# Ledger of designs, part 188: miniprotein binders against q6w4x9r395to579

Target 1, 185 residues: q6w4x9r395to579
Amino acid sequence: GHCSLEGGSFVTTFDARPYRFHGTCTYILLQSPQLPEDGALMAVYDKSGVSHSETSLVAVVYLSRQDKIVISQDEVVTNNGEAKWLPYKTRNITVFRQTSTHLQMATSFGLELVVQLRPIFQAYVTVGPQFRGQTRGLCGNFNGDTTDDFTTSMGIAEGTASLFVDSWRAGNCPAALERETDPCS

## First folded at step 14 (miniprotein)

Design se59
Fold by OpenDDE base, second read of step 15:
Structure se59 (fold): chain B 185 residues (1-185), chain A 89 residues (1-89)
Amino acid sequence: as target 1 above (185 residues)
Amino acid sequence: DTLRKLARVLYWLAVVLMWEAERYFEAGNFEEAFRLAEEAGELIEYAIKLAEEAIKEGDTDPETEELLKEAEKLAKEVERFIAKVAEEL
């Protein structure tokens, strides 16, 4: 399964459902029992301009009971709040520079993350087949059905992206705004 | 600029940790809630220090001041939460 966060506010789920939203919060991208130690992948969105519609992805966070990794445009911060030189390695996770503009987080448990740093901060999440039907968050449920991708944290299928996205907030934030998906953006 | 950026990253992480801490608290796992809150507290304090240092070094960007305010607000929330959790231990 491949999930992408592109263009600042565009998301494509594991089931290839595209949608767009504007929010300034941290959201759960991926939760799964397949992630060790209660692991979760999260996305941080912040204001990129003066209007409410000017929001963009600014960081990706992997959080578990053992590991805390924040990938931002300029820094990779880990458990103790220190910026790390790459490559950074834990027991099951390696963060390294893939290219001049791309970082990669590789894992032993079937999660891969590629982050484009420049010119636009974007993220690409890949999960193995063992994750099928066992994912939740903004990346969807990876069950091959796009119609139920907007399943909330409470297990309710929503018809709108805004309510879906809001259910996956990891903090006290304003409500997300739904906008029409523009594949050309 | 570098200090502000790092401080912001730490702020985001602290927010996430507090969110997790609250979830553990709601689940009745007060020990884990406390641990995460303490960690959030450390991170947010470090973020504050970095932001203050940035200002001291001549960072006049309004975003740095805003970050500092937000971080200070979060620090207070963390402290209150820690106190709340401690009552359940």
Scores: ipSAE 0.389, ipTM 0.745, lowest interface PAE 1.2, mean pLDDT 91
Fold by ESMFold2-Fast, scan of step 14:
Structure se59 (fold): chain B 185 residues (1-185), chain A 89 residues (1-89)
Amino acid sequence: as target 1 above (185 residues)
Amino acid sequence: DTLRKLARVLYWLAVVLMWEAERYFEAGNFEEAFRLAEEAGELIEYAIKLAEEAIKEGDTDPETEELLKEAEKLAKEVERFIAKVAEEL
């Protein structure tokens, strides 16, 4: 399955449900028992200069007991707080430059991440079939049913994106907005 | 400015580690909560030093001043959390 974070503020879940939000926070994209050593994928959103988007994706974080990888829109790649030159390899994870504008994080456990650096920072998450019905977070539950894709961290299916997104905050941040605001406010 | 860009990444990682530490604390795993919070504290201290150095070297970007302010705020939150976790150890 495929989940995408595009155009600054758009998300398409593994079950192909599209939605949009504006928020200044770190959000859980993907949690699953299929990720080793309590792994989780997270997305950082902050104020943006992208037209028609108050906030945008600025970094992606892969967190586990062994690895704490951050990939930022400024092409900074760190693991456990140390800057790394690409290609960077561990036993189960490789981060490398796929094209002049794209970085890829490949893993041995069925997770693949591609980030577009230019013209707008974007992320594409691919998971293998073993993740089906075993994911939670902004990318949805990957169960083949879009009606429950807005399942919150408390297990409640919401009809709108804003409450869903807010339930996946990884920090003490302001509530997300589903409607665009004036870029100067 | 390379210093500011690295400091921002370290700040984001520290925020994530503090969130993870709080989840372990809620689960009753005080040892892991303490370990993650200490790691976050080291990262945020380094981020503050990098941001301060960037300013000393002539970085006038308002984002750098905002980063320093947010990092100092998080450092205080880390100190309070570590004190709370220590009471359970």
Scores: ipSAE 0.755, ipTM 0.884, lowest interface PAE 0.7, mean pLDDT 86

Design se6
Fold by OpenDDE base, second read of step 15:
Structure se6 (fold): chain B 185 residues (1-185), chain A 89 residues (1-89)
Amino acid sequence: as target 1 above (185 residues)
Amino acid sequence: STLRKLARVLYWLAVVLMWEAERAFEAGNFEEAFRLAEEAGELIEYAIKLAEEAIKEGDTDPETEELLKEAEKLAKEVERFIAKVAEEL
């Protein structure tokens, strides 16, 4: 499964459903029992301009009981807030520079993350087949059905992205705005 | 500034940790809630320090001041939460 966060506010789920939202919060991208130590992948969106529609992805966070990794445009921070030189390696996770503009987080448990740093901060999440039907968050449920991707944290299928996205907030933030638009348009 | 950027990253991490702490608390995992909140507190204090240092070094970007205010607000929230959790331990 491939999930993408592109163009500042566009998301394509593991099931290839595209949608758009505007929010200034941290959201859960991926939760799964397949992630060790209650691991979760999160996306941080912040203001990129003056209007409510001017929001963009600014960081990706992987959080578990064992590991804390924040990938931002300029810094990779882990654990106690120390900025790390790459490559950074833990037991199951390696963060390294893939190219001059791309970072990669590789794992031993079937999660891969590629982050484009420039010119636009974008993220690409890949999960192995073992994750099928076992994912939750903004990246959807990876079950091959796009119609139920907007399942909230409470297990309710929504028809629009707004309530869906808001249900996956990891903090106290304003409500998200939505425009269901193809990120490739 | 580099300091401001790092401070912002730490702020985001602290926010996430506090969210996890709150979830732990709601689940009755008070020890975990406390641990996470303490860690959030450390990070947010460091973020504040970095933001202040940036200002001292001549960072006049309004965003830095805004970050500092947000971080200070979060720090207070963390403190209150820690106190709340401590009552359950």
Scores: ipSAE 0.419, ipTM 0.762, lowest interface PAE 1.2, mean pLDDT 91
Fold by ESMFold2-Fast, scan of step 14:
Structure se6 (fold): chain B 185 residues (1-185), chain A 89 residues (1-89)
Amino acid sequence: as target 1 above (185 residues)
Amino acid sequence: STLRKLARVLYWLAVVLMWEAERAFEAGNFEEAFRLAEEAGELIEYAIKLAEEAIKEGDTDPETEELLKEAEKLAKEVERFIAKVAEEL
């Protein structure tokens, strides 16, 4: 299955459900029992450098007990907080330059990530068949049914993308003011 | 600057590790919470050093000053969290 993060703020789930959101936070893209050492794939969204009213993908993070890999729009690749030259290899993960504008993270456990660096930062996630029905996060549950793709971190199927996305935050991000009289947290 | 770009990546990783540390704390895994928070603290201190060095070397981009302020704020949050976790160990 394939999940994509394109055009700054557009997402297409593993079950091919498209949606868009506006948010400045780190979000869980993919959690699964199939990922070793409590692994998770995350996406960092921040204010666009071109427009202050837009948000865009700025980095992808693969986090596990052994590896903490960050790949940024500025072509910085780190693992466990240290900058790495490409190709970079660990026991189960290899990060390398696929083309002049694309980096790839290949794994031994059925997860592949490709990021486009230029002209716009975008990410493409591919998972093997063993992940079917075993995924959680912004990329959906990969069960062949798009009606429950907005399943929150609490297991509730939502009708709107915003509540779904907010449930997958991985950070204490400042809450956006939804209404002028809403109380601040 | 290259220093600012690296500092920003370290900042993002530190934020994620603090989120993981808070989840570990909520689950009663105080030793894991402590280790994650200490790792986040090391990352954020390095990010501050890199941002300060970028400014010293002539980086006048407002984003660099903003990053430094954000990193300094997170460093204080990390110190408070570590003190909180230490009381449960």
Scores: ipSAE 0.819, ipTM 0.918, lowest interface PAE 0.6, mean pLDDT 86

Design se60
Fold by ESMFold2-Fast, scan of step 14:
Structure se60 (fold): chain B 185 residues (1-185), chain A 89 residues (1-89)
Amino acid sequence: as target 1 above (185 residues)
Amino acid sequence: DTLRKLARVLYWLAVVLMWEAERRFEAGNFEEAFRLAEEAGELIEYAIKLAEEAIKEGDTDPETEELLKEAEKLAKEVERFIAKVAEEL
């Protein structure tokens, strides 16, 4: 399954449901019992003058007990608060430059992240079939049904993206504003 | 510029760790809450030093001064949280 964060403020879930929001926070993108040691993938959004909304993706965080990897739009890669040269390898995770404009984080546990650095910071999340029906967060629940893709952190299926997004905040931040998807996208 | 970019990344990680620390505290896991808050404190102190060094070396970007203010605010929040967790240990 594939989840994308594109155009600054657009998200397409693992079940292919598109939405957008306006928010300045870190959000849980993916939680799953399939991730080792309480692992979670998170997305950082901040104010932007380029995106259709006032906010855009600026960094992706993979957080676990063992590793705390941050990849930013400024090509800063850290683990546990220390800047790393690429390629960077741990037992289960490798971060490397895939192309002149793309970085990749490959894992041994069925999660892959690719970030586009230029011209606009974007992220692409790929998960293996073992994650089917086992995911939570902004990327949805990966159960083949888009009608419950806005399932909040409390397990409630919402009709609006803003309540869904707010439930996945990983920080003390303002409430997000729901934005309509571009009619052409 | 490079100093500010690194400081910003450390700030984002510290925010996430504090949010996780608060969740552990609410769950009654005071040892884990303390550990995460201490990690966040180390990160935010380093972010402050990097931002201060950037300004000292001629960084005039208003984003850098704003980052320093946000980092100093978070450092105070970390100190208050650690004091609160210590009461439960």
Scores: ipSAE 0.789, ipTM 0.904, lowest interface PAE 0.7, mean pLDDT 85
Fold by OpenDDE base, second read of step 15:
Structure se60 (fold): chain B 185 residues (1-185), chain A 89 residues (1-89)
Amino acid sequence: as target 1 above (185 residues)
Amino acid sequence: DTLRKLARVLYWLAVVLMWEAERRFEAGNFEEAFRLAEEAGELIEYAIKLAEEAIKEGDTDPETEELLKEAEKLAKEVERFIAKVAEEL
């Protein structure tokens, strides 16, 4: 499954459902029992302009009982110290520079993350087949059905992206705004 | 299970934010430290609520109780930290 966060406000789920939202919050991007130690991938969105519709992805955070990794445009931060020189390695996770503009987080448990740093901060999440039907968050449920991708944190299928996205907020944040989906824009 | 799992994630996020808050505090950036700590506080309170809700809904997993205990502990730490930082503002 491939999930993408592009253009600052566009998301394509593991089931290839595209949608768009504007929000300034941290959201659960991927949660699954297949992630060890209660692992979860989060996406941090912030204002990129003066209007409420000017929001963008600013960081990706992987959190578990063992690992805490924040990938931002400027640095990789872990709870083990200051900004890390790459490659950074833990027991099951490696963060390294893939290209001059791309970082990669590789794992031993079937999660891969590629982050484009410049010119636009974007993220691409890949999960193995073992994750099928066992994912939650903004990337959807990876069950091959796009119609139920907007399943909330409470297990309710929503018809709108805004309510879906809001259900995955990590903290007290303003409500997300739903916009027309045009991944080709 | 869903509530518990979400609560756990929020707990760890709060931990990370507090870690950053402490770093900012040590660097003399009290405003940012305060902001991060307050955010951590909100997250941890939400985590507590979710854990409590899970229990109310019949979650009997010992891990949920443990999480609740840990979250409550962290909440107290966050409060103390916020108070400390506030003195520097």
Scores: ipSAE 0.100, ipTM 0.497, lowest interface PAE 2.9, mean pLDDT 89

Design se61
Fold by ESMFold2-Fast, scan of step 14:
Structure se61 (fold): chain B 185 residues (1-185), chain A 89 residues (1-89)
Amino acid sequence: as target 1 above (185 residues)
Amino acid sequence: DTLRKLARVLYWLAVVLMWEAERAFEEGNFEEAFRLAEEAGELIEYAIKLAEEAIKEGDTDPETEELLKEAEKLAKEVERFIAKVAEEL
């Protein structure tokens, strides 16, 4: 299954449900018991410099008990707070430059991440079949049914993207769309 | 430039670790909450040093000053949280 974060604020879930949001926060993209050492993939969104009403992906974080990898739009790669030169290898994870504009994080546990650095920062998440029906987060539940792809962190299926996205915040941040949709000077 | 970019990455990681620490605390996992908060504290102190060094080297970007202020605020939050967690250990 494939999940994509494109065009600044568009997401397509593992079950191919597209949606869009505006928000400035770190969000949980993917949680699963299939990820080792309580692993989770997260996305950092911040206000875009291009438009006053836009937010965009600025970094991706892979967090586990052993590894805390951050890959930023500025081509900074860290693990456990230390800058790393590519290619960077651990026992189960390799981060390398696939092309002049793309970095890849390959894992031994069925997760692949590709980030596009230019012209706009974007992320592509691929998971193996073992993840089917066992994912949570912005990328959806990967159960083959798009009607429950907006399942919140509380286990409630929502009809709107904003409530869904807000439930997956990993930080004390403003609610999605509120900061962008009605600015009062 | 490079110092500011690294400091920003460390700040984002520290924010995530503090959120994880708060959740661990709420679940009664005080040892894990303490460990995560200490790690966040180290990251944020390093981010502050990098931002300060960038300014010393001539970085006049308002984003760098804003990052420094955000990092200093988070450092105080981390200190308060660690004190709170210590009461439960």
Scores: ipSAE 0.786, ipTM 0.900, lowest interface PAE 0.7, mean pLDDT 85
Fold by OpenDDE base, second read of step 15:
Structure se61 (fold): chain B 185 residues (1-185), chain A 89 residues (1-89)
Amino acid sequence: as target 1 above (185 residues)
Amino acid sequence: DTLRKLARVLYWLAVVLMWEAERAFEEGNFEEAFRLAEEAGELIEYAIKLAEEAIKEGDTDPETEELLKEAEKLAKEVERFIAKVAEEL
């Protein structure tokens, strides 16, 4: 399964459902029992301009009982709050520079993350087949059905992206705004 | 610029940790809630320190001041939460 966060406000789920939202919060991208130690992948969105519609992805966070990794445009911060030189290695996770503009987080448990740092901060999440039907969050449920991707944290299927996205907030933040997906953006 | 950027990252992490702490609390896992909140507190204090240092070194970007305010607000929230959790331990 491939989930993408592109263009500052565009998401494509594991089931290839595209949608758009504007929010300034941290959201759960991926939660699954397949992630060890209650692991979760999260996305941090912040204001990129004056308008409420000017929001963008600014960081990706992997959080578990064992590991805390924040990938931002300029820094990779780990458990102790220190910026790390790459490559950074833990027991099951390696963060390294893939190219001059891309970082990669590789794991031993079937999660891969590629982050484009420039010119636009974007993220690409890949999960193995063992994750099928066992994922939750903004990346959807990876069950091959796009119609139920907007399942909330409470297990309710929503018809709008805004309510879906809001249900996956990891913090006290304003409500997300739904916008139409523009594939040309 | 570097200090502000790092401080912001730490702030984001602290927010996430507090969210996890609150969830742990709701689940009745007070020990975990406390641990996470303490960690959030450490990070947010470090973020504050970095932001203040940035300002001291001549960072005049309004975003740095805003970050400092937000971080200080979060720090207070963390403290209150820790106190609440401590009552359940």
Scores: ipSAE 0.340, ipTM 0.711, lowest interface PAE 1.5, mean pLDDT 91

Design se62
Fold by OpenDDE base, second read of step 15:
Structure se62 (fold): chain B 185 residues (1-185), chain A 89 residues (1-89)
Amino acid sequence: as target 1 above (185 residues)
Amino acid sequence: DTLRKLARVLYWLAVVLMWEAERAFEWGNFEEAFRLAEEAGELIEYAIKLAEEAIKEGDTDPETEELLKEAEKLAKEVERFIAKVAEEL
């Protein structure tokens, strides 16, 4: 399964359902029992301009009982709050520079993350087949059905992206807005 | 610029940790809630220090001041939460 976060506010689920939202919060991208130690992948969105519609992805966070990794445009911060030189390696996770503009987080448990740093901060999540039907969050449930991708954290299928996205907030933040935006922005 | 950027990253991480702490608390995992909150507290304090250092070094960007305010607010929330959790231990 491939999930993408592009254009600052565009998401494509593992089931290839595209949607857009504007929010300034941290959201759960991926939770799964297949992630060890209660692991979760999160996305941090922040204001990128003056208007409420000017929001963008600014960081990706992997959090588990053992590992805390924040990938931002300029820094990779780990458990102790220190910026790390790459490559950074833990027991099951390696973060390294893939290209001049791309970082990669590789794992031993079937999660791969590629982050484009420039010119636009974007993220691409790949999960193995063992994750099928066992994912939740903004990336959807990876069950081959796009119609139920907007399942909330409480297991309710929503018809709108805003309510769906809001259910996956990892903090006290304003409500997300569903707005059509230029996918190239 | 570098200090501000790092401080912001730490702030984001602290927010996430506090969210996890709150969830742990809701599930009655008070020890875990406490641990996570303490870690969040450390990170947010470090973020504050970095932001303050940036200002001292001449960072006049309004975003730095805003970050500092947000971080200080979060720090207070963390402290209150820690106190709350401690009552359950």
Scores: ipSAE 0.331, ipTM 0.712, lowest interface PAE 1.4, mean pLDDT 91
Fold by ESMFold2-Fast, scan of step 14:
Structure se62 (fold): chain B 185 residues (1-185), chain A 89 residues (1-89)
Amino acid sequence: as target 1 above (185 residues)
Amino acid sequence: DTLRKLARVLYWLAVVLMWEAERAFEWGNFEEAFRLAEEAGELIEYAIKLAEEAIKEGDTDPETEELLKEAEKLAKEVERFIAKVAEEL
Protein backbone atom coordinates (compact mmCIF):
# COMPACT_ATOMS: atom_id res chain seq x y z
CA GLY B 1 0.00 0.00 0.00
CA HIS B 2 0.93 3.62 -0.79
CA CYS B 3 0.29 6.82 1.13
CA SER B 4 1.36 10.26 -0.11
CA LEU B 5 1.94 13.66 1.51
CA GLU B 6 2.07 16.20 -1.30
CA GLY B 7 2.50 19.99 -1.64
CA GLY B 8 0.36 22.13 0.60
CA SER B 9 -1.34 19.74 3.02
CA PHE B 10 -2.70 17.11 0.62
CA VAL B 11 -2.77 13.49 1.86
CA THR B 12 -3.86 10.29 0.11
CA THR B 13 -4.36 7.34 2.48
CA PHE B 14 -3.35 3.70 1.92
CA ASP B 15 -6.95 3.05 0.81
CA ALA B 16 -6.71 5.94 -1.69
CA ARG B 17 -8.90 8.42 0.20
CA PRO B 18 -7.73 11.99 -0.52
CA TYR B 19 -8.08 14.85 1.94
CA ARG B 20 -6.56 18.19 2.92
CA PHE B 21 -6.12 19.95 6.23
CA HIS B 22 -4.73 23.03 7.93
CA GLY B 23 -2.33 22.53 10.79
CA THR B 24 1.16 23.34 12.03
CA CYS B 25 2.16 20.49 14.28
CA THR B 26 3.80 17.06 14.29
CA TYR B 27 1.35 14.30 13.32
CA ILE B 28 1.46 10.52 13.47
CA LEU B 29 1.44 9.17 9.90
CA LEU B 30 1.74 5.49 10.66
CA GLN B 31 1.66 3.31 13.77
CA SER B 32 1.49 -0.46 13.50
CA PRO B 33 2.32 -3.55 15.57
CA GLN B 34 4.23 -4.63 12.42
CA LEU B 35 6.84 -1.92 13.10
CA PRO B 36 9.68 -3.20 15.34
CA GLU B 37 10.58 -1.68 18.71
CA ASP B 38 7.37 0.40 18.98
CA GLY B 39 8.14 2.16 15.73
CA ALA B 40 6.11 5.06 14.34
CA LEU B 41 6.38 7.38 11.35
CA MET B 42 5.54 11.05 11.89
CA ALA B 43 5.28 14.22 9.81
CA VAL B 44 6.18 17.76 10.85
CA TYR B 45 4.17 20.60 9.32
CA ASP B 46 4.99 24.29 9.55
CA LYS B 47 3.70 27.53 8.05
CA SER B 48 4.91 28.44 4.54
CA GLY B 49 4.55 31.76 2.75
CA VAL B 50 5.07 30.03 -0.61
CA SER B 51 2.26 27.47 -0.28
CA HIS B 52 -1.38 28.27 -1.07
CA SER B 53 -2.42 26.10 1.90
CA GLU B 54 -0.13 28.11 4.24
CA THR B 55 1.13 24.85 5.77
CA SER B 56 3.84 22.61 4.40
CA LEU B 57 5.58 19.38 5.25
CA VAL B 58 9.05 20.26 6.60
CA ALA B 59 10.33 16.96 8.08
CA VAL B 60 9.58 13.28 8.49
CA VAL B 61 10.47 11.39 11.67
CA TYR B 62 10.88 7.64 12.14
CA LEU B 63 10.89 6.88 15.84
CA SER B 64 11.57 3.57 17.60
CA ARG B 65 13.40 2.39 20.68
CA GLN B 66 16.57 1.88 18.58
CA ASP B 67 16.38 4.69 16.02
CA LYS B 68 15.18 8.30 16.01
CA ILE B 69 15.64 9.38 12.42
CA VAL B 70 14.70 12.85 11.18
CA ILE B 71 14.84 13.82 7.50
CA SER B 72 14.25 17.52 6.84
CA GLN B 73 13.48 19.64 3.78
CA ASP B 74 16.95 21.19 4.26
CA GLU B 75 18.60 17.78 3.67
CA VAL B 76 19.54 17.41 7.33
CA VAL B 77 19.43 13.74 8.33
CA THR B 78 19.92 12.81 11.98
CA ASN B 79 19.66 9.64 14.03
CA ASN B 80 19.39 9.89 17.81
CA GLY B 81 20.19 13.60 17.56
CA GLU B 82 23.42 13.22 15.58
CA ALA B 83 23.87 14.48 12.02
CA LYS B 84 24.58 11.73 9.49
CA TRP B 85 26.14 11.83 6.03
CA LEU B 86 24.53 9.71 3.32
CA PRO B 87 24.46 6.88 2.68
CA TYR B 88 23.64 6.06 6.29
CA LYS B 89 23.06 2.46 7.30
CA THR B 90 21.92 0.71 10.46
CA ARG B 91 21.15 -2.99 10.81
CA ASN B 92 17.55 -2.58 9.56
CA ILE B 93 17.41 0.89 7.99
CA THR B 94 19.34 2.56 5.18
CA VAL B 95 18.95 6.24 4.21
CA PHE B 96 20.43 7.22 0.88
CA ARG B 97 20.15 9.63 -2.04
CA GLN B 98 17.95 7.98 -4.68
CA THR B 99 18.19 10.87 -7.16
CA SER B 100 19.48 14.46 -7.09
CA THR B 101 16.08 15.52 -5.68
CA HIS B 102 14.99 12.44 -3.67
CA LEU B 103 16.12 10.68 -0.50
CA GLN B 104 14.99 7.16 0.37
CA MET B 105 14.72 5.35 3.69
CA ALA B 106 14.60 1.61 3.06
CA THR B 107 13.90 -0.86 5.86
CA SER B 108 14.05 -4.61 6.42
CA PHE B 109 10.53 -4.67 7.93
CA GLY B 110 8.34 -3.70 4.97
CA LEU B 111 8.32 0.09 5.29
CA GLU B 112 9.79 2.41 2.64
CA LEU B 113 9.86 6.20 2.67
CA VAL B 114 10.81 8.43 -0.25
CA VAL B 115 11.02 12.19 0.22
CA GLN B 116 11.14 14.69 -2.61
CA LEU B 117 13.36 17.62 -1.63
CA ARG B 118 12.74 19.95 -4.60
CA PRO B 119 10.80 21.85 -5.81
CA ILE B 120 8.45 21.09 -2.89
CA PHE B 121 9.18 18.81 0.07
CA GLN B 122 6.87 15.79 -0.24
CA ALA B 123 6.77 12.27 1.18
CA TYR B 124 5.68 8.89 -0.15
CA VAL B 125 5.13 5.95 2.17
CA THR B 126 5.03 2.34 0.94
CA VAL B 127 4.16 -0.61 3.19
CA GLY B 128 4.14 -4.33 2.45
CA PRO B 129 1.09 -6.62 2.55
CA GLN B 130 1.77 -7.60 6.18
CA PHE B 131 0.56 -4.10 7.15
CA ARG B 132 -2.93 -4.64 5.68
CA GLY B 133 -5.52 -3.81 8.34
CA GLN B 134 -2.69 -3.19 10.82
CA THR B 135 -2.04 0.56 10.37
CA ARG B 136 -3.31 3.68 12.12
CA GLY B 137 -2.56 7.39 11.72
CA LEU B 138 -2.93 10.02 8.97
CA CYS B 139 -2.29 7.36 6.28
CA GLY B 140 -5.44 5.46 7.34
CA ASN B 141 -6.10 1.89 8.43
CA PHE B 142 -5.27 0.04 5.16
CA ASN B 143 -8.28 -2.29 5.37
CA GLY B 144 -9.58 -1.83 1.80
CA ASP B 145 -12.52 0.32 2.97
CA THR B 146 -12.36 4.11 2.63
CA THR B 147 -15.43 4.80 4.82
CA ASP B 148 -13.43 4.42 8.05
CA ASP B 149 -10.16 6.01 6.89
CA PHE B 150 -10.83 8.97 9.23
CA THR B 151 -10.49 6.81 12.34
CA THR B 152 -9.18 8.96 15.19
CA SER B 153 -6.56 8.01 17.77
CA MET B 154 -9.47 7.10 20.09
CA GLY B 155 -10.87 4.62 17.56
CA ILE B 156 -13.83 6.72 16.39
CA ALA B 157 -14.66 7.02 12.67
CA GLU B 158 -15.17 10.70 11.83
CA GLY B 159 -16.90 12.24 8.83
CA THR B 160 -14.54 15.24 8.71
CA ALA B 161 -10.81 15.44 8.14
CA SER B 162 -10.17 18.17 10.73
CA LEU B 163 -11.20 16.10 13.77
CA PHE B 164 -9.35 13.10 12.38
CA VAL B 165 -6.11 15.07 11.83
CA ASP B 166 -6.27 16.82 15.22
CA SER B 167 -6.58 13.43 16.95
CA TRP B 168 -3.21 12.37 15.48
CA ARG B 169 -1.20 15.34 16.78
CA ALA B 170 2.11 14.32 18.41
CA GLY B 171 2.73 17.66 20.07
CA ASN B 172 1.01 20.49 21.88
CA CYS B 173 0.20 23.06 19.17
CA PRO B 174 -2.63 25.24 20.55
CA ALA B 175 -1.34 28.46 18.95
CA ALA B 176 -1.65 27.49 15.28
CA LEU B 177 -3.32 30.56 13.84
CA GLU B 178 -4.40 31.83 10.44
CA ARG B 179 -5.81 35.35 10.12
CA GLU B 180 -7.69 37.05 7.30
CA THR B 181 -6.70 40.66 6.57
CA ASP B 182 -9.45 43.03 7.72
CA PRO B 183 -9.08 46.61 6.41
CA CYS B 184 -11.72 47.91 8.87
CA SER B 185 -10.38 46.35 12.09
CA ASP A 1 23.24 28.27 8.05
CA THR A 2 23.93 24.63 8.91
CA LEU A 3 23.88 25.27 12.68
CA ARG A 4 20.35 26.71 12.59
CA LYS A 5 19.06 23.89 10.39
CA LEU A 6 20.48 21.24 12.72
CA ALA A 7 19.10 23.06 15.79
CA ARG A 8 15.62 23.08 14.22
CA VAL A 9 15.78 19.32 13.58
CA LEU A 10 16.85 18.67 17.18
CA TYR A 11 13.96 20.84 18.39
CA TRP A 12 11.45 18.79 16.36
CA LEU A 13 12.86 15.52 17.75
CA ALA A 14 12.72 16.88 21.33
CA VAL A 15 9.04 17.82 20.85
CA VAL A 16 8.25 14.27 19.69
CA LEU A 17 10.14 12.69 22.59
CA MET A 18 8.28 14.88 25.08
CA TRP A 19 4.98 13.78 23.53
CA GLU A 20 6.07 10.15 23.97
CA ALA A 21 7.19 10.90 27.55
CA GLU A 22 3.74 12.33 28.34
CA ARG A 23 2.06 9.23 26.91
CA ALA A 24 4.36 6.95 28.94
CA PHE A 25 3.48 8.95 32.08
CA GLU A 26 -0.27 8.60 31.38
CA TRP A 27 0.21 4.83 30.99
CA GLY A 28 2.02 4.61 34.35
CA ASN A 29 5.42 3.90 32.80
CA PHE A 30 7.27 6.40 34.98
CA GLU A 31 10.79 5.08 34.33
CA GLU A 32 10.23 5.23 30.56
CA ALA A 33 8.71 8.72 30.90
CA PHE A 34 11.81 9.85 32.83
CA ARG A 35 14.20 8.33 30.28
CA LEU A 36 12.42 9.97 27.32
CA ALA A 37 12.23 13.36 29.04
CA GLU A 38 15.94 13.23 29.95
CA GLU A 39 16.77 12.47 26.31
CA ALA A 40 14.53 15.33 25.14
CA GLY A 41 16.30 17.62 27.62
CA GLU A 42 19.72 16.75 26.21
CA LEU A 43 18.51 17.39 22.66
CA ILE A 44 16.94 20.73 23.51
CA GLU A 45 20.05 21.94 25.38
CA TYR A 46 22.13 21.05 22.31
CA ALA A 47 19.65 22.88 20.06
CA ILE A 48 19.92 25.98 22.27
CA LYS A 49 23.73 25.90 22.09
CA LEU A 50 23.67 25.53 18.31
CA ALA A 51 21.20 28.41 17.92
CA GLU A 52 23.27 30.61 20.25
CA GLU A 53 26.43 29.78 18.31
CA ALA A 54 24.71 30.61 15.01
CA ILE A 55 23.70 34.04 16.34
CA LYS A 56 27.21 34.61 17.71
CA GLU A 57 28.64 33.79 14.27
CA GLY A 58 26.48 36.47 12.65
CA ASP A 59 23.18 34.73 11.85
CA THR A 60 20.64 37.59 11.71
CA ASP A 61 17.72 35.46 10.44
CA PRO A 62 14.64 36.17 12.62
CA GLU A 63 13.83 32.45 12.44
CA THR A 64 16.98 31.68 14.43
CA GLU A 65 15.96 33.98 17.30
CA GLU A 66 12.44 32.51 17.21
CA LEU A 67 13.88 28.99 17.32
CA LEU A 68 16.02 29.91 20.34
CA LYS A 69 12.96 31.24 22.18
CA GLU A 70 10.93 28.13 21.34
CA ALA A 71 13.78 25.87 22.45
CA GLU A 72 14.17 27.76 25.74
CA LYS A 73 10.43 27.42 26.38
CA LEU A 74 10.57 23.66 25.71
CA ALA A 75 13.60 23.32 28.01
CA LYS A 76 11.54 24.78 30.87
CA GLU A 77 8.67 22.42 30.05
CA VAL A 78 11.07 19.47 30.16
CA GLU A 79 12.40 20.55 33.59
CA ARG A 80 8.85 20.80 34.98
CA PHE A 81 7.88 17.42 33.53
CA ILE A 82 10.95 15.68 34.93
CA ALA A 83 10.15 17.11 38.39
CA LYS A 84 6.59 15.78 38.06
CA VAL A 85 7.80 12.30 36.99
CA ALA A 86 10.30 12.20 39.88
CA GLU A 87 7.39 12.50 42.34
CA GLU A 88 6.03 9.17 41.03
CA LEU A 89 9.33 7.22 41.21
Scores: ipSAE 0.758, ipTM 0.891, lowest interface PAE 0.8, mean pLDDT 84

Design se63
Fold by OpenDDE base, second read of step 15:
Structure se63 (fold): chain B 185 residues (1-185), chain A 89 residues (1-89)
Amino acid sequence: as target 1 above (185 residues)
Amino acid sequence: DTLRKLARVLYWLAVVLMWEAERAFYAGNFEEAFRLAEEAGELIEYAIKLAEEAIKEGDTDPETEELLKEAEKLAKEVERFIAKVAEEL
């Protein structure tokens, strides 16, 4: 399964459902029992301009009981709040520079993350087949059905992206705004 | 610029940790809630320090001041939460 966060506010789920939202919060991208130590992948969105519609992805966070990794445009911060030189390696996670503009987080448990740093901060999440039907969050449920991707944290299928996205907030934040999906924007 | 950027990252991490701490609290895992909140507190204090240092070194970007304010607000929230959790231990 491939989930992408592009264009600052565009998301494509594991089931290839595209949607767009504007929010300034941290959201759960991926939660699954397949992630060890209660692991979760999160996305941090912040204001990129003066308008409410000017929001962008600014960081990706992997959080578990064992590991805390924040990937931002300029820094990779780990458990102790220290910026690390790459490659950074834990027991089952490695963060390294893939190209001049891309970082990669590789894991031993079937999660891969590629982050484009420039010109636009974007993220690409890949999960193995063992994750099928066992994922939750903004990346959807990876069950091959796009119609139920907007399942909230409470297990309710929503018809709109805004309510769906809001249900996956990790913190106290304003409500997300739904916008028309435009892959070219 | 570098200090501000790092401070912001730490702020984001602290926010996430506090969210996890709250979840732990409501699940009745008070020890875990406390641990996470303490860690969030450390990170946010470090973020504040970095932001202040940036300002001291001549960072005049309004975003730095805004970050500092947000971080200080979060720090207070963390402290209150820690106190709340401590009552349950």
Scores: ipSAE 0.319, ipTM 0.696, lowest interface PAE 1.5, mean pLDDT 91
Fold by ESMFold2-Fast, scan of step 14:
Structure se63 (fold): chain B 185 residues (1-185), chain A 89 residues (1-89)
Amino acid sequence: as target 1 above (185 residues)
Amino acid sequence: DTLRKLARVLYWLAVVLMWEAERAFYAGNFEEAFRLAEEAGELIEYAIKLAEEAIKEGDTDPETEELLKEAEKLAKEVERFIAKVAEEL
């Protein structure tokens, strides 16, 4: 399955359900028992700089007991807080420049991440068939049914994206105010 | 400026680790909470040093000063959390 984070604030789940949100937080993108060492993939969103009400993807984080890899829109790649030159290889993970505008994180456990650096930072997540029905987070549950793709961190299937997205926050972020969606502020 | 960009990445990682540390603490996993908070503390102190170096080297971007202020605030939160966790160990 394939999940995409595109155009700053658009997401398409593994079951191909599209949605959009605006938020300034780190969100859990993918959790699964198929990821080793309690691994999780996370997405960092921040204000875009062109509009105070719009937000965009600014970094992707792969977090496990062994590795804490961050790939940012500024082409900074770290593991466990140390900047790394590409190609960077661990036992199960390799990060390398796939093209002049794309970085790839390849793993031995069925997860692949490709980030587009220019003209806009975007992320593409691919998981193998062993992940089917065993994923949770912003990318959905990968069960072939789009009606429950907005399953919150509490296991409740919502009809709309708002409660779904907020349930997957991985940080203590300030609540969005009405004025923060105002185009003049 | 590479220093500011790296400092921002370290800040984001420290925030996530503190969120995990808090969850571990309220689940009763005090050793895990302590380990995660200590790691977050090391990251945030490094981020502060990088932001200070960037300013010293001529970075006049107001986002760098904002980052330094945010990092200093998080460092104090980490210190308080570690003290709280230590009481349960």
Scores: ipSAE 0.795, ipTM 0.907, lowest interface PAE 0.7, mean pLDDT 85

